Miniprotein binders against q9sl92. Designs and how they scored, part 1

No score or structure here was measured in a lab: all are predicted.

Target 1, 330 residues: q9sl92
Amino acid sequence: AMESDASCSLVLCGKSSVETEVAKGLKNKNSLKLPDNTKVSLILESEAKNLVKDDDNSFNLSLFMNSIITHRFGRFLIWSPRLSSTHDVVSHNFSELPVGSVCVTDIQFKGRGRTKNVWESPKGCLMYSFTLEMEDGRVVPLIQYVVSLAVTEAVKDVCDKKGLPYIDVKIKWPNDLYVNGLKVGGILCTSTYRSKKFNVSVGVGLNVDNGQPTTCLNAVLKGMAPESNLLKREEILGAFFHKFEKFFDLFMDQGFKSLEELYYRTWLHSEQRVIVEDKVEDQVVQNVVTIQGLTSSGYLLAVGDDNQMYELHPDGNSFDFFKGLVRRKI
Structure headers, positions and changes below count from the first letter of each chain, unless a header shows other numbers.
F, E and O are the ipSAE of ESMFold2-Fast, ESMFold2 and OpenDDE, as the mean of both directions, binder to target and target to binder. V2 is 0.75 times the mean of E and O plus 0.25 times the DockQ between their complexes.
Where letters were taken out, [cut] stands.

## First folded at step 5 (miniprotein)

Design d7b
Fold by ESMFold2, look of step 5:
Structure d7b (fold): chain B 330 residues (1-330), chain A 104 residues (1-104)
Amino acid sequence: as target 1 above (330 residues)
Amino acid sequence: SPDQIRELADQLRELVDEFQRAVENGDMDRARELLLEIFRLAWRILDLARELGDPELLRIAYELFDLAFDFLRAIRQGDLDRAQEILQDMRELADRLLELVQES
């Protein structure tokens, strides 16, 4: 038994000849890197027979690419059977990759310090990250809500296409996805500012077909329609990019106001009454508030029974919306 | 809910007619408001289609969505000829909604 060196194979796949030429250029230059100088091997999809065949649980690159009808997002794919972070792949290589490129993995893993322990995610999760550009920093925080909507609508669209029962995935502000009171996914957005543009990297995890740690979409579907076709990660990802490209165009042209009605129908918090609790000089101060929506900056807007307006920030508060309690962090 | 579908079809025709008049009058603020109302209407039709589970209504709803997004792109690009074609296509979808109610 020997310790594995940090090594990573990235399979590159393009929708058309344009993206395929980009993939060839990247491979020939060996131009992609990961944090901590992990050794990276770039492989064209046409060369990847040993990585993709003979495994029902591997992400099906052809199935995904055949589903893509977008003009910008999802047309260049990076896949690896195992990665520490799909987000790191697209964010650290932002300038080398076409904007809108997506990285997908079957298993994410973590290591810790001097220990030799490695933790791996359950199989069946849809784990992906992709990139976009924006110029207006004031609305960059709102992109996570656009992504959330695209995920929830993608699930519904796949159910519609397959004639399946409606799976009502809900949004728990700011970045969690829930079904039947259980978490099924999460969204992470990061950005950097360079050359008068914001480089935005978006990571998404969605429990499609994993049995742990909570629930997954296929478990919910099986309870509703036991004899139905199950959801495939590839189909959901394709539907996601179709929806996201349309929602992103609408968002960039008309602002988030164009999506707000759908967002408030999809989130868990419409007219939710919560107690905002703050500790001042070792005394607990509580105010009952009703959630109204989002501010223009994307923070939570509420109104108290005293008619005072409250703006609640995710990094300044502890939120337990199922208990109806918000605590200011100390 | 045939009455709901009929009401949505009537609203679609009215919005499209109002939008065409707004563009002809050069009232672009009104045109932008009407575009948002068309998107809201498309969402309501989609929600109803999903509630009823009607495959033809669902297809009409997705077509209306596609037309609404194409319209947004056309006005952003300044392609008024394409925008007018899309408005006519939206009127035809309203007619298909009414036919679906009569046949169902």
Scores: ipSAE 0.490, ipTM 0.792, lowest interface PAE 2.5, mean pLDDT 83
Fold by OpenDDE base, look of step 5:
Structure d7b (fold): chain B 330 residues (1-330), chain A 104 residues (1-104)
Amino acid sequence: as target 1 above (330 residues)
Amino acid sequence: SPDQIRELADQLRELVDEFQRAVENGDMDRARELLLEIFRLAWRILDLARELGDPELLRIAYELFDLAFDFLRAIRQGDLDRAQEILQDMRELADRLLELVQES
């Protein structure tokens, strides 16, 4: 029995006629590809209504698309019930997709995490990746903070609109999301320089309704309000793009300084004392520093007991994030 | 505290008026500075409204916070008519905040 090579289905959705024509064009050309040469089947949203069984747990395309009122972000959606990586879809097809296109999947089995970490997302996880363009390469590293902030505000916005107790999603630098000391999400940004622009692919994973591997937003919500309506992935994603577009506009106009206060109120690291290991003459010296904020480059800014300011750089080797920081005097 | 929201709402009204004057005078640099201050103030109001947990305060604070972004967009696009509309909406929301904190 020839194992039928499991074709990856990509459902193409457009918010308006413009994005719908793009979807038709992509389908007709069969232009979307995966890096692993997995056979891709392109399906229009209009055709998918007959193919997508009403699985109550599938991403509701109509719910999401009806929520989108953005000008640039989230207007073109690629959905798959199962995908290796949303990030691979948008990054590999960056030139074929409208800027601000998003790929969402119900199940991601080879998701890209930080460095070599694979983000596996079970059903109930919000896994998406989207595209943006930036001209100034100096601020590209800061986009992950804008994304993290937009996720935290999107969750609050959905809770507030539903009359729910807000879930206080906090940022663990550089790109993790935490609730009650547990990791519930993460952000990955990758960029390529092309045609005098930085093509940025942004991947987000957020545990909305998946109880594994840690906790999820709905588990936290049930703990606070047992009879409450649960958060939907579509609602959070819609709210995310609304917040992100606004934050991105502000960031591009006024720089990250405009968002710094909001970022520092949302992160876990205000006045945090951390031990940094310096190598001095082949000896490891431990220094205590207090985190003050971010540098203009997007590294941790800290003050030593000597009142000297330091930029903290990840060494890339430590699993303990703070043990793997190298102190640089600024 | 409700008193802190009142103080911030009064400051917001003043900043909105200063912003309008800056735009009318063609002082776009001052207008940009004031816009950033308006945004920060709107955020602080939202943060305090969240701490107080009042749903109505929270709603108005959210609307105000969102208008601060929409205002930035209007200015960036050169849509001064829309920017003026948003400023008026922000004044009205600030007034509503003041009313709510006086009743509490």
Scores: ipSAE 0.371, ipTM 0.745, lowest interface PAE 1.7, mean pLDDT 85

## First folded at step 6 (miniprotein)

Design d7e
Fold by ESMFold2, look of step 8:
Formats: C-alpha cells, sequence, structure tokens
Structure d7e (fold): chain B 330 residues (1-330), chain A 104 residues (1-104)
C-alpha cells in the first residue's frame, strides 16, 4: 500500500459486444476503486491503440483476446503496465466486474507506505488475477489445486502445439510451481461469503520470460531447444483459461477426484518420505512418514512407519520438503 | 508399449459400451460414474502419449479429452442425441488406438 496519492491506468478490453458494453459502463461510472487512495484512470482498449507504444515486453491485448474461446472466463480483461496487485483489482471490485474477469499487469509491486523501500516484479513475468463463484464452501479450498493443474497443463499444451519439448512444471504443495528445483510461480486464492455465494479471487504469478529472481520458462526452453521460438505470456494465459474452464466444469460436476490422478502425477510429493518433528514437553520427537496424497478437504495425508495416518495442514506446520523435514507449529 | 495401448483401447471400448447402456436405460447416476472413469482413462492415454512422443497417439489423446468434455456438457444439458453421437466418436478413437498397435 501507499500513503501518498498513487495513480494507475487500467485498460479495459472485452471479447464481444456484451463485455465491451460493460467496459463502457464502468468507464462512464468511474466505478473501479483500489485501496490506499490510488487514483484510477479507466481507458477503453479502443481508445488506447492510438496511445500505446508497441514493445516486446508489453502484454499484447489483441493476441490474448483473439486466443480466447471460453464462454465465461477470460472474456473481460483489465490490463495495466504497472500495478501494486492484480489480486486487489479483481477482489476489491468483485461486484462491479463480470465473474471470470482477469487483470494482467506487466510490472507488479507491493508498496510499503510505512517503509521507504519499494520493490517491483520484473517484466516478463505473467502476473494475473481472475474471479469465480462457488456455492459449496466445503470444496472452495480445493480450487487452488484446480488452478495449479490448469497452469501446468496450459504450459504443456502450448509446448505440444508448438512441437517443443515439455517444460516439466511441477507443483510444490500447496500452491508453488517449480522447474528443476527452482520456484517459477505461485497461486493465491482468497474468498468472501456474501449473498449465499463464495466470491473467489485467484492470483497467479508465473516466470515466463524474466531472468530473476530464480529462473523462467524461456530460460529452460533455451537450454532444451535453443533454436525454438520463445513462449509468450499471452499464449500461456489463453491456454490457461481454455484448460481452467474445462477443469472447473469437471471439478464442479465430479469433484476433485476426477482430477487428482493428474494432480499427483504433477506434484513433487509422490511417495516422499519426510521426518515430522514435534516438541513434546521440551523433547524433540521425530516420526518418519510417507506422503500418500490429499484428504478430501485438501490437506496432506501421510502414513508413518508405525502405520498411523497423519493429516498435515498448511497453517499448522512448517515445511521444508527439500530437506525432508516438517515441523509442527507451536 | 503396444501392449499398453491395446489395454487402454480395450478399456475405452468397454467403458463406451457400458456408458451407452446406461444412457439408453436412463440410468444417469451410472452414466455419471462412467464419465468419471472415462476422464481417468483419458488422462492415462494422454500421459502415455506424452511419454512416447508419438504424434498420432497425442492427437488421439487430445481428441478423446475434447470428446469427454463435450460429453459432460451434453449430459448436463440433457442433450441425449448429442451424447450418443459423442459415444460413437469415442468408439472410433478406440479403433484408431488399436490400429496404432497393428500398424507399428
Amino acid sequence: as target 1 above (330 residues)
Amino acid sequence: SPDQIRELADQLRELVDEFQRAVENGDMDRARELLLEIFRLAWRILDLARELGDPELLRIAYELLDLAFDFLRAIRQGDLDRAQEILQDMRELADRLLELVQES
């Protein structure tokens, strides 16, 4: 957040006339707000083409929107060259935006109004957030796993269609994405309950073409296929919504069990043995467990060498899966 | 391997036959259970296609997934005529899988 008056420009783009009329209404009402007194300028995509300078690192709105064949998700786009948080845009304006709207930015930062330091994510990172609705609160926590799958499958789909070797993006439970032992992305889901529905906002960051802080998909691709064309953020995002809309429909109709075999093929934890440490009466107690999968509620299911079953929670544990150590908090 | 492709093709044909009977009998609870198994099979075919790097097998895998999702929509909409068309298309894909084993 910023304590000073910050400003940003939000470019609105709809897939069809229905979404375009929504964009016009939002601009006319000036109805979108951001936290911390950020001044918002709403610009229609039709107005922006005379004002935007094409460069290789700017998100190409037409390339993305031309790729969209979905019926619900990704059909209303909000873009800004620079934002503090794409997640804040969609979550704070959930009721004003069509469900399924996506916000994308080229540079994301988190302002520190009480500190003088500001950081920015480099260009080349695919930074986006979108919305959905759900009615059954029992399955809301599982949506992050559906999103994770849609990201990893979208990358594979783009590789398949371009005849490229697969970039094997893996899931580190619960919400991190990894390639070759390095973090390449992450997912954040939040929800609110209002009017008998869960309003879910999903944020995703994926290192597509940025060299920092760790690695990116294009760096891995250059190592495997140096003569190939590079991946574009727009084609990955289009493939994401294609996959996500189908996975979401399947998830809502058949539950996560319809996707869990694919999920376990994609995560890092199949048959992983870890040491769970607890502190009991000032004693360190260690138990070796083997990760089995997820519970129906989305927590880790493990079995010990004593054949006892363990349920491990993200909030109740400290995880270091690369050292093979899980500590119970408190 | 050819034996893995044959096993998957046989499973697909069997599932499609069971699914057709469930739809014809109006047993939609059974139809939804079978749809889950069709998706599981489709994921396995896709995984095998990616492992082998076989372009024709990969094409069949993506076509099967598209059909499975189209079938889900048809069932949700109560469009049984469309559902029957999709079942026939799935059987044709199973035949193409068996042809890959024969043509290898």
Scores: ipSAE 0.669, ipTM 0.873, lowest interface PAE 1.4, mean pLDDT 83
Fold by OpenDDE base, look of step 8:
Structure d7e (fold): chain B 330 residues (1-330), chain A 104 residues (1-104)
Amino acid sequence: as target 1 above (330 residues)
Amino acid sequence: SPDQIRELADQLRELVDEFQRAVENGDMDRARELLLEIFRLAWRILDLARELGDPELLRIAYELLDLAFDFLRAIRQGDLDRAQEILQDMRELADRLLELVQES
């Protein structure tokens, strides 16, 4: 009876000698920890070749690492066949990991969502979290939009490179990804202020090859091109980091304004009429506003029938962010 | 349409020429503004390429985006020589856009 040693295995992969030495150092120190005190087993990629059974559905480390040509993001990879949360791995070990480190898992069973909803990722879902640093706390909320945009453009880039019809992944504000009106992904950002910087952990879930609970990219692709080669999680993740590094550099140099037009082409909300509820003297008054864009703070910007501009705030009570919006005059 | 591609090519040439002047004058703020216009143009070419299903136009759009990002890096590093090389590469992309119009 092979004891199901309840140890979480983390395979450490480095793109270059620098990241490989970091992996060795982390293994030797056994420095990576999980918040629930789950026993962690650290394995180097070179040692894992004998441990990864040819399960055709495991994340292909070599395929991903060979695709990475980034300078900062995705060069240090942690993979696990099964994790509670990729987000917990990167956020709790932020100081031990190179900035831009990514954790990927095949199966996530306690994934953190923006709501208290546990994101369970079935096999075929791309679940990853990565780290970045930001200095200006005012723009930290905007990073989720940059991430969303990078995911959408990464999917298109992979399709284009493969000669496939592009999958039109759209952004549902603030952090959901949709195809053909169905949710296929979501983004979670968390941050902590340390050493005069915002330590940002970014979690992404994307339905690539999992048919449940909604749809996946490969199901959409099969509908458009039945004989097409399917999208791989590794290809999308590689393309994501290439897009994200570029978008992040542009965002840090020029601000979100540089990406705003592309964001508005990619989101679902252009000229959308939304009912907002105002509480006036204990009466709920419904007003209709038209979404115009985002404010500099990353809230929805809308115009009222009075031609007044409003910032829309989620009330926090509704799952549908559009059903619980409160307007503030700006 | 061929006319739309020609218009985009002409706009790219104009932006690159203005960009060259800004770099030569050391007007880095203007250079950054023009870079944003080049990104906007590249995204417009990319959208048009997808609408038309033109793989060569799609390639040009991606190359222009890559050059724009490389330019941003060059400027941040103070590598003006590399910035000038990238501008020349962007001009060549504008020429390739015009060639596509003539073949259409």
Scores: ipSAE 0.452, ipTM 0.777, lowest interface PAE 1.5, mean pLDDT 87

Design d7f
Fold by OpenDDE base, look of step 6:
Parts: structure tokens; C-alpha cells; sequence
Structure d7f (fold): chain B 330 residues (1-330), chain A 104 residues (1-104)
């Protein structure tokens, strides 16, 4: 089957005159590229209103932009009805985009997951990636946990603001999101060191309105409140950037310790017993450890039956992070 | 319970008073520690508000979190006037929380 080189349309949106002028500049230069050399068509939001038929299921740019009151994040938006990866858009164009720029798509067909699994998101998923800069490379691995918290709290904030029962989104370490024991989302962070800073690209996938393959937020909401107004992707994304900007500011000022208690209240791993494998003289010895938290480097902290503290490292052999853990004495 | 809200209200008032003293004394390290305790308290109020289904308590918790973030921003920007305004707003919010307990 000839994969028709379908031109990718990118709609550029700015919150203010500053971001709008950036959008015009990018369009005029045709500077945005995809890593696969897919032909890109750049369209301004003002021009797109004439092209986008009112498909009630498309991401509502105006609804999102009207919700944004942040200073740094989510003020410049790239939307496409269909993309290979939002993460590829922001990471490949990092130097051309304002810091805090977000790319959103209705359908992602080659999304990157942590396990190299291709994440295909059908319509109804919130799929986005955004950019940030960090200076301290030691804390870059912790940003994924800040993002996880911001997503879980953003969902609660939208429910609370709408007078809905809150949806208790939990964190499965390192970067998965769960509701009622079912996976509803995931996070991917990548970074590059450039110009004395870490250029971080953050990708998030959240199943808002697609009941497959497991569940979605709106299916959970309908189960609790059948007559309630459903959650919108735009509302959750807006609330996410408001929460994330606050959490990022706190994280940059006081470190992850400031968010650690909230993280442990939100994650699934409090006092979890895990089997770890040690290699002792060419024999594999299984030991049981109890998860206590995170180390300062962002690994799982656990206590052994010997009362010794251990950092848990992935062995690189297992795709299941909890099966492929090796203990390292601290 | 009303007693739990009262305890949280008293804790908030004490934290705000200590926070104000730390800021007035120029002890910014202590001020940052106290600000973190205010955040933790706001999260606890938020959880309790959800458990009780109290929309006013929920609003107070969100407002307290927002004030704490705004304070951190004001200090980082060197906007001491805005930081003082936020401290006053936190005090007023603590008083509102105490009033809510008396009405319950």
C-alpha cells in the first residue's frame, strides 16, 4: 500500500500578540519540519477558521486559548487533526518554538511510548507534547514525576470546578496513569543538552473520551454521575498547564521534596513488596524489598528485610520495570 | 468533622503568623519552609473538603494554594509589595476558614 505522502497541516495559535507574531514568522519562513521529511503546511489560527469544518470532535482552539492565563506554558499552540507524533514536532523544532510551546493532535498514529511501543491514539485521547528548559541535569529525571502530578491534579481541578465527583487518577511508577486499576495515560520525557541548558520535551497521553482498550475518564465519570457534563480535552489541558506551571515553579525553587508527599499520596506503590534479583557469584538470588519512596536521583527507594536501604535499578532486560529491578545498597 | 476543620484553621493561622514573622525578619529560608507547610495544609484542606462535599471549604483550599504559589512568584521576582499583599490575603483567608467552622 503506497503510504501517500499526506501533507501534515499544523495550525499555529498564539495567546497574545507576542505569540501571534511568532506564529506569523514561522509560517513566513516555513521553518517547522518533521523528522521523517513529511511535507508540512503551516496555517495560522485566523486562516484555519475558514478551513476547519465544525467537527464537534476536533480540539477547540478558542476554548483552550481562552482558558490559558499562564505566564510561560501553553501560550503557543500547534494543533493538527492527525500527526505521527506530537513529541517529534516539539523536539525537532525546539529551537524555533517559544519555551513552553505545546503541540496537540486529535489522532496520533506513531506516538512514542517508554517501552518503544508505538502508541496509537484514536479520537477522544488527549495527546500533547510541550517544551521546557532546565539548567540542573541532576533533577531533569524528576520532571516526569512533576508532570504526572500535574495531570492527576488537573483532572481533579476540572471535576471540582464543574461540580463533578473527582476522578482519582493514580500514578504507576515511573510514568503511567491509572484509574480503578486500569491504565488511562502515560508520560514520556526526553532531553537534549544544548546552549548550556537541558531542552526537555514532555509528551503526555490521556484517554479522556475513548472507551478502548481499557477505560477513559468520561466512562468513569458516567459511572459515578450519568447525567453529568463530560470532561473536555481542552479543559484538562488548560488545567494541566495552570497546575504544571505552579508545580514547576515550586520544584525549581525547593526541589522535588516539596512535591514528594503529594506524589506518595497519588502513587500506587506505598509499602509495596517487590521481588528483586541479585547476582551473587553467578547465582541469581531473589530478595524481597518494601518500597518506601524515591531516591534523590528519582529511582525507587526500598527497604530490605535486613533493614538496609536500597535503590532499585532497572536491569535493562525486562520491559516490566517491577520484574527487572536490581537492588543497589545506598 | 467540625473539629478537624477547627484544627486545620488553627494550624493555618499559626503558620501564617510564623510565615509573616519570618518574612519580616528577612529569614527567607524559614519563610520557604513555612510556605511548604502551608501548601501541605492546603492539600489536607482540599482532601477534607472533597470528603465532606463542602464547596466553600474547597474554594478556600484552592485559594490558599494559589496565594502560596503567587507568594513564591512575588519573592522570586523581588516584588515585596505584592508579597505583603498576598500575606494579608492569606490572613483574611485564615479568618474566613475560622468563620466557616463557627457556622458549621
Amino acid sequence: as target 1 above (330 residues)
Amino acid sequence: SPDQIRELADQLRELVDEFQRAVENGDMDRARELLLEIFRLAWRILDLARELGDPELLRIAYELMDLAFDFLRAIRQGDLDRAQEILQDMRELADRLLELVQES
Scores: ipSAE 0.523, ipTM 0.822, lowest interface PAE 1.3, mean pLDDT 87
Fold by ESMFold2, look of step 7:
Structure d7f (fold): chain B 330 residues (1-330), chain A 104 residues (1-104)
Amino acid sequence: as target 1 above (330 residues)
Amino acid sequence: SPDQIRELADQLRELVDEFQRAVENGDMDRARELLLEIFRLAWRILDLARELGDPELLRIAYELMDLAFDFLRAIRQGDLDRAQEILQDMRELADRLLELVQES
């Protein structure tokens, strides 16, 4: 009996004729690859409408694309009902895709191995990854904060536009999103340096309409406005790109200082007092510090009661901001 | 609350006046600094609009943010005529903020 790799279908959708011609070229050459041996089948959106099952909860490509008014981001979309990683799609195919391309999936899973027992993530999550370029490596780590802010503002913008009570999505440093003390999302940024530019890939997961494992935006909305229309992944993503493109322009023109006040009004840590624990040999040493903001490099800046400055790193500390305890990692 | 809206409106008018003088004098470094202050003011107005649940204040906040981004684009393109039109629109928003204070 013959052995074969898993296969994957990717639906390609462009906002305009330019992106549509790119999609046709990619399909004709079958140019996209995945990091495992997964065989990829490329399908144009025009072809998928005739072949897709009538599924009420699948990501609506037309609804999303009709909402796009951006000039750079979100204009080329890759969709699959089920993927191991949207991030892998855009990062491993960075040079083949227009910069600003987005990959969306309905269900993201562990990926392939020899076992067929894979637990799927809940449908209803907005799971996407997109690309950007920048030249200054010193500010690349700050992109995740710009993205976080664009997500939180996009959710608020959609609620405002629909006349709904806004959902106060907060930022837990460095890359988590929270509502009412419960995690609703996260951001992942990776980059490579090539031809004097940083190729940045950004992954975002946001619990819009899934019930597990914590909460989702629609569950919060039902509690505040039971008769309201529910939030849709497509409208949130459209609002995200609208907001992100504007924030990115401001960030690139005037630096993160231009967004800093809005960021500190949105994060969970303003004036937060925490205990920083450190172990020296057999002793635990504790210092009380007050969170001040971000360093220019994007690390957490804090001040002790003795006016000593502390720079806290994600990789160097174990963080539990809800209990007021930060343990230093060795 | 009416005192907060009046304060924000007064700040916007002062910033726009300073901004216009900077642009007229060709002081683009000063204009960029004032643009940052206008963004910060716009976000404060937006926060107040959301707190109060006032639909007109919310519209004004979004219009001001859009104008600030449009101004940034105009300056990057060197389109000073467009920049002056945007400043005039910002003044009209400050007037609309004051009208909200004067309802009764």
Scores: ipSAE 0.668, ipTM 0.882, lowest interface PAE 1.6, mean pLDDT 83

## First folded at step 12 (miniprotein)

Design s43Y
Fold by ESMFold2, look of step 13:
Structure s43Y (fold): chain B 330 residues (1-330), chain A 118 residues (1-118)
Amino acid sequence: as target 1 above (330 residues)
Amino acid sequence: SPDQIRELADQLRELVDEFQRAVENGDMDRVRELFLEIFRLAYRILDLARELLREAWELGDPELEKAARELLRIAYELIDLAFDFLRAIRQGDLDRAQEILQDMRELADRLLELVQES
């Protein structure tokens, strides 16, 4: 009886008749799968009016789709009230879904390692994943920075459109989002290479209207503008796809250099001074460096007071940016 | 702040004139460089507008809020025009590119009106 709730309903929603016909085809074939052996039921939005509760706490499919004016991203949406991973939905079904499809859930929980207990994210978090394709593997790691920039600008864009003070969401390298020294979100990118292209799946978590674990955007906004209209997950997601589509086009056409100035203005690490520790034959050598930016491959670039250049890799170092210390891993 | 807006307007006019010359010369490398300068200028205007709106909210100053909102509108219009210009150039639509450059000049005039109206 306990496993009677193991079924997963995925509601399919398209922006136009083209995407709606794709959704019908997917439902008729029952062609979407999850890796955790969960039973999957595909439901069209038109069939789901009684299931889709149109209230403040559930993701409003119509509100989101009516806001979308993109040409590629966010035009096909998959929603479920509860999922273990929005990222698994889009990544394991990449070839079955239109590129640019997005999966959203109201509550995300850890899958394996729990008995009867389910770890659930607080309701009010914006949890989504979407897909894209790239051909040049050298720049695939940079996509996470384009996504993080688009998230920060989307939040500011929504505040601007509503006449509200902006929320200064900052980027902590490589893929965390912070406000007032507290984490409010993160980005996860994975890719697979097949047929001379990279299939990229991007997951984003953003604390929009939840009270914990740390803070959320609406808590910050309430502190600055107590009588203001609060942010909705649907508005943020719509603004994200509008901004991301333009930034992605620019990135693909003119490279990350085109976005760098804007990126570094939203970055926590501009001109940050840190101590880099190296061990040579049991001797600890410390060098003070100033973080300059990103290399063309997406690693940290820093320069020391001795004018030596340092390229710091995420897998080769231990980073504590709040203490200003970097240790090489051996 | 008014002096900052005047400087941004002057920079926009200069960049538009350089765009005009680069398009007439067929210098696509220069066009790409100038696009980035306009893109960066538009976001500098946007940052200023965001700062002013936050200040207006903190002070409860409705005249500053009105000015900040107009500056926001100008910044968003300029960003849209910049991307439309890039699209027009990629399509080889030079007549459309010229219209967009004229629209950018009109935005510079609106920046100056903001300063004069205050």
Scores: ipSAE 0.731, ipTM 0.892, lowest interface PAE 1.0, mean pLDDT 83
Fold by OpenDDE base, look of step 13:
Structure s43Y (fold): chain B 330 residues (1-330), chain A 118 residues (1-118)
Amino acid sequence: as target 1 above (330 residues)
Amino acid sequence: SPDQIRELADQLRELVDEFQRAVENGDMDRVRELFLEIFRLAYRILDLARELLREAWELGDPELEKAARELLRIAYELIDLAFDFLRAIRQGDLDRAQEILQDMRELADRLLELVQES
């Protein structure tokens, strides 16, 4: 079977003249590459009019770009109708892209999950990855929580602005998003240390209008809202960058402690009792602990029935983080 | 309740007055603390507004829905003003910072107007 050399089309969009000139420069140099050596075709937004059919549930570049009023995030956009991974686009081209650049796709067929699982996103899923820089390596692990929080607040903001009932998107530690006990999204952060900075690539998947494999935000709204005013991927992504820029600035100025209360109101784990396994010699001993919060390093903080505080670490063997926790006395 | 909205309005006015004093004194640590208090207050208003919206939908009360939507707008505007204030202070734009404090006072007045209309 001839694997058709499916050329990957990347549409480059800039919010202002500055980002538009970057887009032209990238196109002229043909500088964007994919890790699998897939042939990349770079197209400017002004040239892309023939790629977007009017009746197509394709990501509306103009709708998103018109919503963006941020200073640093989401001002340079790469869109493709189909990608292997948005995360590969931004991470492999990090040095060529403005900081805060975002890649979005309608269909992702080799999406990177945390567990090496391929995340396939159907049409109607919001799949994006963006870049940021951080200097303090100690707080880099906490950025995933800021991102998770910004997604949950962005969904509420869009609902409120549209006159809809709010959707209570909850955080399942470390990086999953849930509605009514069903997974609707997830976050992946990767980082590389270069030029005395951490180059962080953030990937987000959110089920907006895809009914499979679990549920989506619009399915929840159809049951709660009297009118069919559905959420758009562009609206959520715009609201996300507005929230994320604010939360990131606050996080950089005052640390994660400034967002911690809002995070604990949004997560699923307040006073949750969990079983942790301790290896005592060659025997596995099960202990019960109660989750209290996060440590300064971003691990789960828990209290034992002995009133001792523990940091919970994933054992790396469990697919469910809560089934493979090891306690460390602190 | 109307009493809860009045209490939130009074708390906002007090926090704005403390912000003004902290700016005048150049107390940046106090400015950061007061920001977090305003941020918490804005989310308390959001929580109340969302509760009232749910109640309005359950009861089919359009006037309660209108009031709850105004509370949402006030809370979102307060969050935006709080972040804009921190930006103005970081830029050394004290004139803009004072303008934002006045805008926050106007939000406290809008909260009190909602109590009088209810």
Scores: ipSAE 0.714, ipTM 0.884, lowest interface PAE 0.9, mean pLDDT 89

